# VH-VL binders against q0atu2: the designs that were tried, part 266

Target 1, 119 residues: q0atu2
Amino acid sequence: MLDKKARIRTSREYRNVFEKGKRLSGRFLIIYYVENALDNNRFGFITNKKIGMAVIRNRIKRQLRAIVREYQGQVKNKHDIVLVARAGIGKSSFEGMEKDYIAIMKKAGLFARNANKID
Below, E stands for the ipSAE of ESMFold2; O stands for the ipSAE of OpenDDE; V2 stands for 0.75 times the mean of E and O plus 0.25 times the DockQ between their complexes.

## First folded at step 13 (VH-VL)

Design uf25 (framework fv_recibokibart)
Fold by ESMFold2-Fast, scan of step 13:
Structure uf25 (fold): chain C 119 residues (1-119), chain A 121 residues (1-121), chain B 108 residues (1-108)
Amino acid sequence: as target 1 above (119 residues)
Amino acid sequence: QVQLVQSGAEVKKPGASVKVSCKASGYTFTGYYMHWAKQAPGQGLEWIGEINPKSGGEYYNQKFQGRVTMTRDTSISTAYMELSRLRSDDTAVYYCARDKFYWEELYFDYWGQGTLVTVSS
Amino acid sequence: QIVLTQSPGTLSLSPGERATLSCRASQSVESEYLHWYQQKPGQAPRLWIYGASSRATGIPDRFSGSGSGTDFTLTISRLEPEDFATYYCQQYGDTPLTFGQGTKLEIK
């Protein structure tokens, strides 16, 4: 469950990330990402009909939010990040999605140096 | 109508830099990502990276990171790829290619004609 | 990174024959993200098949693509002289984007 302030909610903000951001493709996810002018990170989630029925898409969204929440402390400050689920994600395990998320965030350079430290 | 026209062949010495251009026409330049790929003589294709022409946001293949810089000039619908500290194995034809902005259609539907860069003493 | 291995490296056939070109991925690639390009000597690559099986605009119906997972195939049912070229498969399923080494289709 991500806090309200950590979510991208409006179509205008989604469009801003797509138009001004960078893009990186992973096995189950595509991310679009851009620095924001806020004091926190915000995440958006997109699932489409190619994934499957609403029940499957809703499960994927819940699992992605859980993954993002778990690793939010590792993400570099002040970014808007949109996760777009790719067609094959419906056949992935939770662990597979988690590994892809970690891999793509590392490739994007979005994980902070002190991710494993307790402050 | 869609065209990607690249700059002409270049001959460089090891250690120099080269900047290749790709001028787009026939479509909205900022509606498509631009990619660059390398093809050494008699070899296959290798992806170098991509740039968002609207924002300038770029991502490079780790193999080229540190030596490649991608930029664009939206006023003339032109993308650039600069490769520095040239080596003999950078001798290749370099291609630009366009790719859809959004996630629905991710493939290279149009390519530039290529720019031959020769690195020799 | 996902490695794409094409086979054979060179395929020598005559016009009128059937050609079958293979592309094998080191990791599973969703069909939507597997593409084929044709390249003739001195020319840029051209999009030929996208999403494993969809012909690009203007591509003759003698060309068909198929496959899923790690095994993909490009088939030419009856070779014409203009079909002799190098064909590359490409994946957009993971960054970095990668191409196969190519299959050169040459006249026997």
Scores: ipSAE 0.777, ipTM 0.909, lowest interface PAE 1.1, mean pLDDT 92

Design uf26 (framework fv_recibokibart)
Fold by ESMFold2-Fast, scan of step 13:
Structure uf26 (fold): chain C 119 residues (1-119), chain A 121 residues (1-121), chain B 108 residues (1-108)
Amino acid sequence: as target 1 above (119 residues)
Amino acid sequence: QVQLVQSGAEVKKPGASVKVSCKASGYTFTGYYMHWAKQAPGQGLEWIGEINPKSGGEDYNQKFQGRVTMTRDTSISTAYMELSRLRSDDTAVYYCARDKFYWEELYFDYWGQGTLVTVSS
Amino acid sequence: QIVLTQSPGTLSLSPGERATLSCRASQSVESEYLHWYQQKPGQAPRLWIYGASSRATGIPDRFSGSGSGTDFTLTISRLEPEDFATYYCQQYGDTPLTFGQGTKLEIK
């Protein structure tokens, strides 16, 4: 689970990310992201009705939180990041979502190190 | 009526910089992302990048990274694209186009008329 | 990068005929992120079909879009003189955003 301080919780905080941030679209995800004035990253998650019924949307949210938590240490510090699930995400595997997350975070320049690095 | 009006044609020498403007009217300028695209003579369209007019946040196609800068002036609802260190293959018509702000369907519903940039000796 | 390949490159037809334009993606694109633009010489592109199948405002019903996955089609049921133009498909499914090379629809 993500620590309380690592979550975007209020509608005002979400609005700030949308209005002041950058947007980058991936295959299953859109991210909105902005530098914050804190010492840590905060994440928000949005699943809309285009994905499917509440059961499916809740499953996607849980899977996205698990992916974000797994890669939390690779994300450049001091960012507020909102993940918005695209309609097609409901047809994706967990691995497909994970790969899209890594790809979009790398494109955004938000990963402190390359996830596909070869020694 | 939504309009995007771009600056006039430019002729530049190799190595120079060019700054193209796109003035928006008929809508809330800060409610839509602005994109730039390139069309070389006889060729198709190529995406250059996008800017959030509200924040100034930018994202570039890697092919143009290091040579392109996007800015905006919200007081006059105008977006700018500056391309530096011009080469002959930068000769093209450059278009601005708007895109919805949120995560609704993402497409370019209005385009500027285009600005021809010619790079020649 | 997702590569969009349009075929044919040039389609020569007469008014009254049916036109079928293809756009194939190098990897799957959700239909909601596949769009078509029309461009006439000396003019800016104009949004024509969005989300693979939805006509933009003011677009005649003789135009229809279809497709999913990697294969998308723009169909014009009965060509009018004003339909002769270049049509570009575009994907917003991944960055960088990409366009096809275009299909030029010309009078035979």
Scores: ipSAE 0.015, ipTM 0.648, lowest interface PAE 6.5, mean pLDDT 87

Design uf27 (framework fv_recibokibart)
Fold by ESMFold2-Fast, scan of step 13:
Structure uf27 (fold): chain C 119 residues (1-119), chain A 121 residues (1-121), chain B 108 residues (1-108)
Amino acid sequence: as target 1 above (119 residues)
Amino acid sequence: QVQLVQSGAEVKKPGASVKVSCKASGYTFTGYYMHWAKQAPGQGLEWIGEINPKSGGEHYNQKFQGRVTMTRDTSISTAYMELSRLRSDDTAVYYCARDKFYWEELYFDYWGQGTLVTVSS
Amino acid sequence: QIVLTQSPGTLSLSPGERATLSCRASQSVESEYLHWYQQKPGQAPRLWIYGASSRATGIPDRFSGSGSGTDFTLTISRLEPEDFATYYCQQYGDTPLTFGQGTKLEIK
């Protein structure tokens, strides 16, 4: 679960990310993202009925929050990021969602450079 | 009537820069993302990148990153694509195209007529 | 990146015949994010089919799209003279956005 300070909560804050930010489409996720004036990153999560029933949408939100929390240390600081779940995410494994998250964050330039070299 | 009208053909020398414009009319300019695509002579289409017309926030295909810059001017509903350090393989027709601002309908419903950029000595 | 491969590269047919154009993706693409564009020489591409199977506004009933996963098809039931053009499939399922190389439909 993400700390309250790391979550985008209000419709105004979501609108700010959409209107002032950039967008990047991944396989299971679209991200909208913008640099903020805070000391920390904030994340928002959107699921819609194209994904499936409420039980599936709630599972997806929980799994996405878990993924975001796991990789929080790799995300460049001072960003507001909204994750929009795409059609097909409901059929994905946790690993599939995780791989897509990592891929889109790298493509967006939002993952910090790895300090360790891969030999 | 929705229209995207692009600037006219350009002839440039290798190493120069070119700036192509795309003027939107018939819709709310800031309600749609603008994309750019390249089509070399006799070849297929290649996506260059996209820009948020509200903020100017842009995202580029890695293949073009470092040489391409996208901007816009909301006062005249015009998007721009500038390509620098031109090479012969940049010779192509460049298209602008719009898609929805939000995630629900992501496809290019309207395109500009294209701008031919020729890079020659 | 997702590579889209179209076949055949060129399809030579006569008006009145049926055309079947294939688009194969290197990895699965949700049908909602697979689109087809028509392009005639000297013209911009035009949205033709979106979401694998939905005809864009004004597109004749003789055009249909189908497919899911990695295999998508554009079908023209009875060719009209104005249908001879190049058709491109495009995926919006992953960045970078990519197009197939095109199938040129030409008069036999």
Scores: ipSAE 0.752, ipTM 0.902, lowest interface PAE 1.2, mean pLDDT 91

Design uf28 (framework fv_recibokibart)
Fold by ESMFold2-Fast, scan of step 13:
Structure uf28 (fold): chain C 119 residues (1-119), chain A 121 residues (1-121), chain B 108 residues (1-108)
Amino acid sequence: as target 1 above (119 residues)
Amino acid sequence: QVQLVQSGAEVKKPGASVKVSCKASGYTFTGYYMHWAKQAPGQGLEWIGEINPKSGGESYNQKFQGRVTMTRDTSISTAYMELSRLRSDDTAVYYCARDKFYWEELYFDYWGQGTLVTVSS
Amino acid sequence: QIVLTQSPGTLSLSPGERATLSCRASQSVESEYLHWYQQKPGQAPRLWIYGASSRATGIPDRFSGSGSGTDFTLTISRLEPEDFATYYCQQYGDTPLTFGQGTKLEIK
């Protein structure tokens, strides 16, 4: 479960990330990300109808939040990050999503060196 | 009509830097990401990276990270790619290409005509 | 990184014949993220097929794309003289974005 303060909540805040940030494409995820002026990281999650039915999209959102929560201690502080689920994510396992998240965050330079898996 | 017009050919010495420009017209410059690609003589295409024209935020192919810098000037709808510490294997045609801002339909629908950069020892 | 291998490297055919160009990925790529570009000598690449099977604007219906997973194909049902060019596949399924080495379609 992600803390309230660690969530991007408003459409204005999402637009800020897209317009002021940069992006990187992964196998199952695209991230848009920008440094913020806060003392913590915030995460947003986007799923669209191309992924599948509402039940599948809701499952994906819950699993992505769990992955983000598990690795939040490894993320370089003071970033707003939006995770956009790609069409193929619906066929992925939890482990597959986790591996893609780690890979894309490392490629983006958002993971601290020698960070541990939990927090 | 959408057009991407690049600067002319450059001849450089090893160790020098080159800055290639790509001037956009016929669309809202800040509404699309701009990408750069390299094509060595007789070879295929290689992706260099992308820039968000609104923010100037860049993402690079790790292979080019550290030698390539992407910038833009929104007042003249122009993107730039600067390649430093030039080597002979940097001899190539460099292309800019436009891409959707959001995630749904990502492909390069318009390309610049290319800029030949020759690095001679 | 995802490596795209195109075969054959060169395909020599005559106008009127069918051409089949292969693009194989080292890892699975969703069809939505596999694209084809045509390039003629001295020209920039041009978007030809996007999302494995959708023709870009203005592309003749003799061109078709197909495939999924690791195996993708570009087919030209009846070659016209203007079709002789190099074709590149590209994946947008993982960073870094990558292109195949190209298949050169030349007149026999």
Scores: ipSAE 0.774, ipTM 0.906, lowest interface PAE 1.1, mean pLDDT 91

Design uf29 (framework fv_recibokibart)
Fold by ESMFold2-Fast, scan of step 13:
Structure uf29 (fold): chain C 119 residues (1-119), chain A 121 residues (1-121), chain B 108 residues (1-108)
Amino acid sequence: as target 1 above (119 residues)
Amino acid sequence: QVQLVQSGAEVKKPGASVKVSCKASGYTFTGYYMHWAKQAPGQGLEWIGEINPKSGGETYNQKFQGRVTMTRDTSISTAYMELSRLRSDDTAVYYCARDKFYWEELYFDYWGQGTLVTVSS
Amino acid sequence: QIVLTQSPGTLSLSPGERATLSCRASQSVESEYLHWYQQKPGQAPRLWIYGASSRATGIPDRFSGSGSGTDFTLTISRLEPEDFATYYCQQYGDTPLTFGQGTKLEIK
């Protein structure tokens, strides 16, 4: 699970990321992202009805949180990042979502140089 | 009535810079992302990048990174694309196009008329 | 990047005939993110079909789009003189956004 301080929680905080941030589209995810003035990264997650029923949307949210947690050591510090699930994500594997997350974060320049879970 | 009106044709020497404008009207400028695309003579379209008009936040096609800068002026609803260190293969028509701010229904519903940039000695 | 390959490069037909234009993606693209644009010489591209199969506002019903995965098709059931133009497919399924090289529809 991601700690509370690593989560974007309020509608105002989500809106801030959309309005002040940048956007990048991937196969299963779109990210909106902006530098913050905090000492840590925060993540938000959006699943909409075109993904599927609530049980599917809840599964996707849990899997995305697990992926984000796994790779948190590679993310450049002081960013607010919102992950929006795209059509097709419900048919993807966990590995497919993971690969797309890594690819999109690299394209966005959000993975730190020579960073990994241990570093 | 939605319109995107671009600046006129430019002729530049190699090594110079060019700045193309795209003035939006008929909608809320900050409600849509603005994209730029390149079309070389007799060739297809190539995506350059996009800018958030609210923040100025920009993302680029890596092929253009380092030579392209996108900006905007919200007070006059105008987006800009500046291309530096011009080469002969930068000769092209450059288009602005809008798409929705949020993740639903992403496509380019309105385009500017295009700006021809010619790079010649 | 996703490469979109259109075929044929040029299609020569007469008014009244059926046209079939193909767009093949190097990897799977959700239909929702595959679009078609029409461009005439000296003009900007115009949105024609979005989400593989939805006609944009004002586009005649003789135009239809179909396809999924890697194979997409634009069909014109009965060509009119104003339909002769270049058609580009585009994917919004992955960054960088990419276009096909275009199919030029010309009068025979």
Scores: ipSAE 0.832, ipTM 0.917, lowest interface PAE 0.8, mean pLDDT 92

Design uf3 (framework fv_recibokibart; at its last look DockQ between E and O 0.90; V2 from the best seeds 0.81)
Fold by ESMFold2-Fast, scan of step 13:
Structure uf3 (fold): chain C 119 residues (1-119), chain A 121 residues (1-121), chain B 108 residues (1-108)
Amino acid sequence: as target 1 above (119 residues)
Amino acid sequence: QVQLVQSGAEVKKPGASVKVSCKASGYTFTSYYMHWAKQAPGQGLEWIGEINPKSGGENYNQKFQGRVTMTRDTSISTAYMELSRLRSDDTAVYYCARDKFYWEELYFDYWGQGTLVTVSS
Amino acid sequence: QIVLTQSPGTLSLSPGERATLSCRASQSVESEYLHWYQQKPGQAPRLWIYGASSRATGIPDRFSGSGSGTDFTLTISRLEPEDFATYYCQQYGDTPLTFGQGTKLEIK
């Protein structure tokens, strides 16, 4: 559901976010983020073995993409953001993940104050 | 082996600024995040923030936002924490501590020896 | 912000006794992100237990950590003279990272 241009695609692009950016830890998510030289935002998603079995990890990835897509218009333009799922995310509800995403994006200063100017 | 060596004690007047250094050795400086923590006399620890030593990207505890600035110099493997507009309640030992760069092993395995900053008179 | 409350504030015991130190979180913290540090006067904190239950390198078997959710415990089965120090719990489960106020273990 995210446009292809809104996705971080390659290992090199992920590495650039980690190395050039900064991070912020939330309850269920850690984000690594950096301003980019594009005219759009890009998102990456990482789930690891601490989350659980492949079925759980795939569910989490789908739910995170849905959350990111829903709030895409509120994210300050020109950022590359990688969401890393934390161990506890597998026990959380969809609403819990959504609330953590909103909280961490606000703490990072990545949510625009006036979303209607950022559409 | 891994060492974090901090600058010496400082005595400052209210309203001044202080810049504490933390020199890393024994590991690849840019492969670990660096954190800073405050410990007031007889009190517990308080997290100030973290910096990506490769990029200089930083995030701060909201309590210190606006008064703290973290920087680094990769050529000498040194991290810095500058605290401005000093108040008497900034009197504390300040510690640097390292943490893994990636999302695994998020704990402080090595700490600097601490820098006492006294704000008085 | 997650508040960590340690109890007791001071624990007075003799060498050879068992010590039990508590850390309670204001909201749930995954065990993986709860840590304990030991600090002696005039020294930096030292990583002691990470992920609620894993001993850091060089830490004696008499130390054990346990707990989950909001309740965590550090236990010392038989106190040695060198164990008398202040112990701090810390959460890395949410930003800002926070520490407990510490439990000072002192000789009776």
Scores: ipSAE 0.851, ipTM 0.923, lowest interface PAE 0.7, mean pLDDT 92
Fold by ESMFold2, look of step 15:
Structure uf3 (fold): chain C 119 residues (1-119), chain A 121 residues (1-121), chain B 108 residues (1-108)
Amino acid sequence: as target 1 above (119 residues)
Amino acid sequence: QVQLVQSGAEVKKPGASVKVSCKASGYTFTSYYMHWAKQAPGQGLEWIGEINPKSGGENYNQKFQGRVTMTRDTSISTAYMELSRLRSDDTAVYYCARDKFYWEELYFDYWGQGTLVTVSS
Amino acid sequence: QIVLTQSPGTLSLSPGERATLSCRASQSVESEYLHWYQQKPGQAPRLWIYGASSRATGIPDRFSGSGSGTDFTLTISRLEPEDFATYYCQQYGDTPLTFGQGTKLEIK
């Protein structure tokens, strides 16, 4: 689980990322991201009804949160990042989602070479 | 009546820069991403990159990284693509195209008429 | 990057015939992210089919799209004179966005 401090919580915070940020598409994810004025990163997660029933969408959100938690120490600080699950994600394995996340975060330039997992 | 109207044809020498404009009308300019694509004579289409017209945030195809700059002026609903250090294989028609901000139904629904850039010695 | 390979490169047919245009992806693309555009000489591309199978506004029902995974097709059930053009498939499944090299549908 991510700390409360590291979560995007409100509609206004989400909209700020979409309107002020950039985006990149991956196989299973699209990310929207923007620099923030905080001393930490924040993450948001979106699934839509086309992914499946609530049980499926909740499972996918849990898996994405676990992936983000695993790699959070490698992420450059001061960013708000929204992960949007794309329609095909329900067919993916956890490992497939993980590889897609790594690839798209590298393309976005959001991984730091000397970051560690505790920040 | 969405329209994307691009600037006129350009002839440039190798090593120069060109800046192509794309003026949008008939929709809220800052609510759609703007993309640019290249079509060399007799060839297919190649994606160059995109810009968020509200913030100016951009992402480029790595093939063009370092030579392309995308900007916009929201007061006149106009996007720009500048390509520097021109070489002969940059001769092409350049198109602007838009898609939605949000993640569903992302495709290029409207295109500009194209701008021919010729790079000749 | 996802490479889209279209075949044939050129398809020569007469009005009234059926046309089948193929697009093969180097890796799986969800059908939702595969699109087709039509382009006539001297004109900009036009959105034709989106999400592999959905017709854009105003596109006649003689056009149909299908496919999933790595193999996608565009079928024209009976060719009309206005259908002779170049068709491009395009993927929005991964960045960078990519197009196929095109299939030129020409009159025999």
Scores: ipSAE 0.729, ipTM 0.898, lowest interface PAE 1.3, mean pLDDT 91
Fold by OpenDDE, look of step 15:
Structure uf3 (fold): chain C 119 residues (1-119), chain A 121 residues (1-121), chain B 108 residues (1-108)
Amino acid sequence: as target 1 above (119 residues)
Amino acid sequence: QVQLVQSGAEVKKPGASVKVSCKASGYTFTSYYMHWAKQAPGQGLEWIGEINPKSGGENYNQKFQGRVTMTRDTSISTAYMELSRLRSDDTAVYYCARDKFYWEELYFDYWGQGTLVTVSS
Amino acid sequence: QIVLTQSPGTLSLSPGERATLSCRASQSVESEYLHWYQQKPGQAPRLWIYGASSRATGIPDRFSGSGSGTDFTLTISRLEPEDFATYYCQQYGDTPLTFGQGTKLEIK
């Protein structure tokens, strides 16, 4: 799991990202992102009942956390990023989720210049 | 009732810039994203981009990246779309349209009346 | 990007007839992210069907939407004179957002 310091945890923190940030819709994910005043990035995850049963939602959240953790070091610093799981994500493979994550993060320009693992 | 009222028709020369406005009323301006779409004469619709009216954060179609700038003035509930380095194929009706702020309902429920922009020598 | 292809380009029918409009996506789109708009000459588009099958507020029940995956359909059970217009499908399943090229429903 992501370090507590790297997680968006409170409703206020989530609201801040939604209201003050930008959004980008991918195939399986919508990302909301905004610059923060910290020395680290923070990530939040949202799954709703439309995605499926609790077991499915928890699985998806676990998979998204794993993806975020893997590429964490390649993301531009000082950002709060919320990942919203979209309909259909439950039908996707882990690799599909990963590809979508990389694609939307690239479109958002959130990867660092020295990021070479994403190509 | 919800209304989006756009600025009047524009005639511009190639290389010039145009700035179209969209004034919102009947709802909380900062609670909905504002989108812009292009419709060339006799053609379909093309998505230009969106803006978060609360923060000013914008996301553009890469096709228009570098030439389009979306802004807003919250004090008068007005969104703006500026297109620079105009060329003849920019001749079109431009629409503003709103969608939900969050991810639950992502569709354009209200549209402006459109603004015709003509680019000619 | 996801390309939406509508068919037919033009549909000529008479009042009282049944109309079937097709929208095909280049890749799978979840139904909740596929929408239909109606546009009449000189007017802005209007939301007509959202989430593939839900009628917007004030839309008559003679209109219905269906479909999933890559194939979506808008059906008008009995055409009224005011139904003759151009209809566009639109996807919100991926960025950039895209529209179909439209189907013009005209009076025969």
Scores: ipSAE 0.837, ipTM 0.941, lowest interface PAE 0.7, mean pLDDT 95
OpenDDE, second read of step 14: ipSAE 0.825; ipTM 0.938
ESMFold2 (binder alone), look of step 15: mean pLDDT 93; pTM 0.950

Design uf30 (framework fv_recibokibart)
Fold by ESMFold2-Fast, scan of step 13:
Structure uf30 (fold): chain C 119 residues (1-119), chain A 121 residues (1-121), chain B 108 residues (1-108)
Amino acid sequence: as target 1 above (119 residues)
Amino acid sequence: QVQLVQSGAEVKKPGASVKVSCKASGYTFTGYYMHWAKQAPGQGLEWIGDINPKSGGENYNQKFQGRVTMTRDTSISTAYMELSRLRSDDTAVYYCARDKFYWEELYFDYWGQGTLVTVSS
Amino acid sequence: QIVLTQSPGTLSLSPGERATLSCRASQSVESEYLHWYQQKPGQAPRLWIYGASSRATGIPDRFSGSGSGTDFTLTISRLEPEDFATYYCQQYGDTPLTFGQGTKLEIK
């Protein structure tokens, strides 16, 4: 579970991330992200009807929160990040979602260890 | 009536810089991300990157990072792409294109007419 | 990055014939994020098919798109003179966004 302080909670806070941030698309996730003026990172989660029924959307949200929690220590401090689940995520494994999360966070430069793949 | 109108053709010497503009009209400028793409003669399209016109937040294709800078001016609904330290292989038509701000429908529905940048000595 | 490979590179046909254009992705791409653009010489690309199978506004019904996973197809059931152009597939399923190399449809 994510601590309450690490969650984006209000529509206003979500809107702030979209309006002030950047956007990056991954296979199963889109992230919107911006540096904040707080001492900690905050995460938001969005699932929509393209994913499937409420039971599936709730499972995806729970799994994404678990992934974010697991890798919290690797995320560069002072960021607000909103994860939007894309079509196809409902057919992905937990490991598939985890792999996409790691890849997109690295591409965004948000992991403390940016693996720049040299040829 | 949505339009993206780009600046005119440029001829530059190697080592110079060029700044291409893309003026938007007919829609809310800050409601759409702006993207840039390169098309070299005889080549296909390459995505350069995008900018959030509301914040100025940029993401670049790693291939172009370091020489390309994207900016915008909200007061005149104009996006800019500046390419520095020009080389002959930068000779190309550069396009701006918009896509929706949110995640629901992501495709390039409107494109600028293109700007030919020629780099020659 | 996801590489999109189009085949054939050039397709030479006559008006009235059927054209079938292929786009193969190096990794699976959700259909919703695979798009096709038409480009004529000296012009900007124009959105033609989005989400693998949806025609953009104003595109004639002789054009259809299909496919899923790694294999996508653009079909023109009966070629008209204005259809001879280069067609590019594009994926928005992963960053960096990528385009195929194009299929040039030319008059035989």
Scores: ipSAE 0.816, ipTM 0.910, lowest interface PAE 0.9, mean pLDDT 91

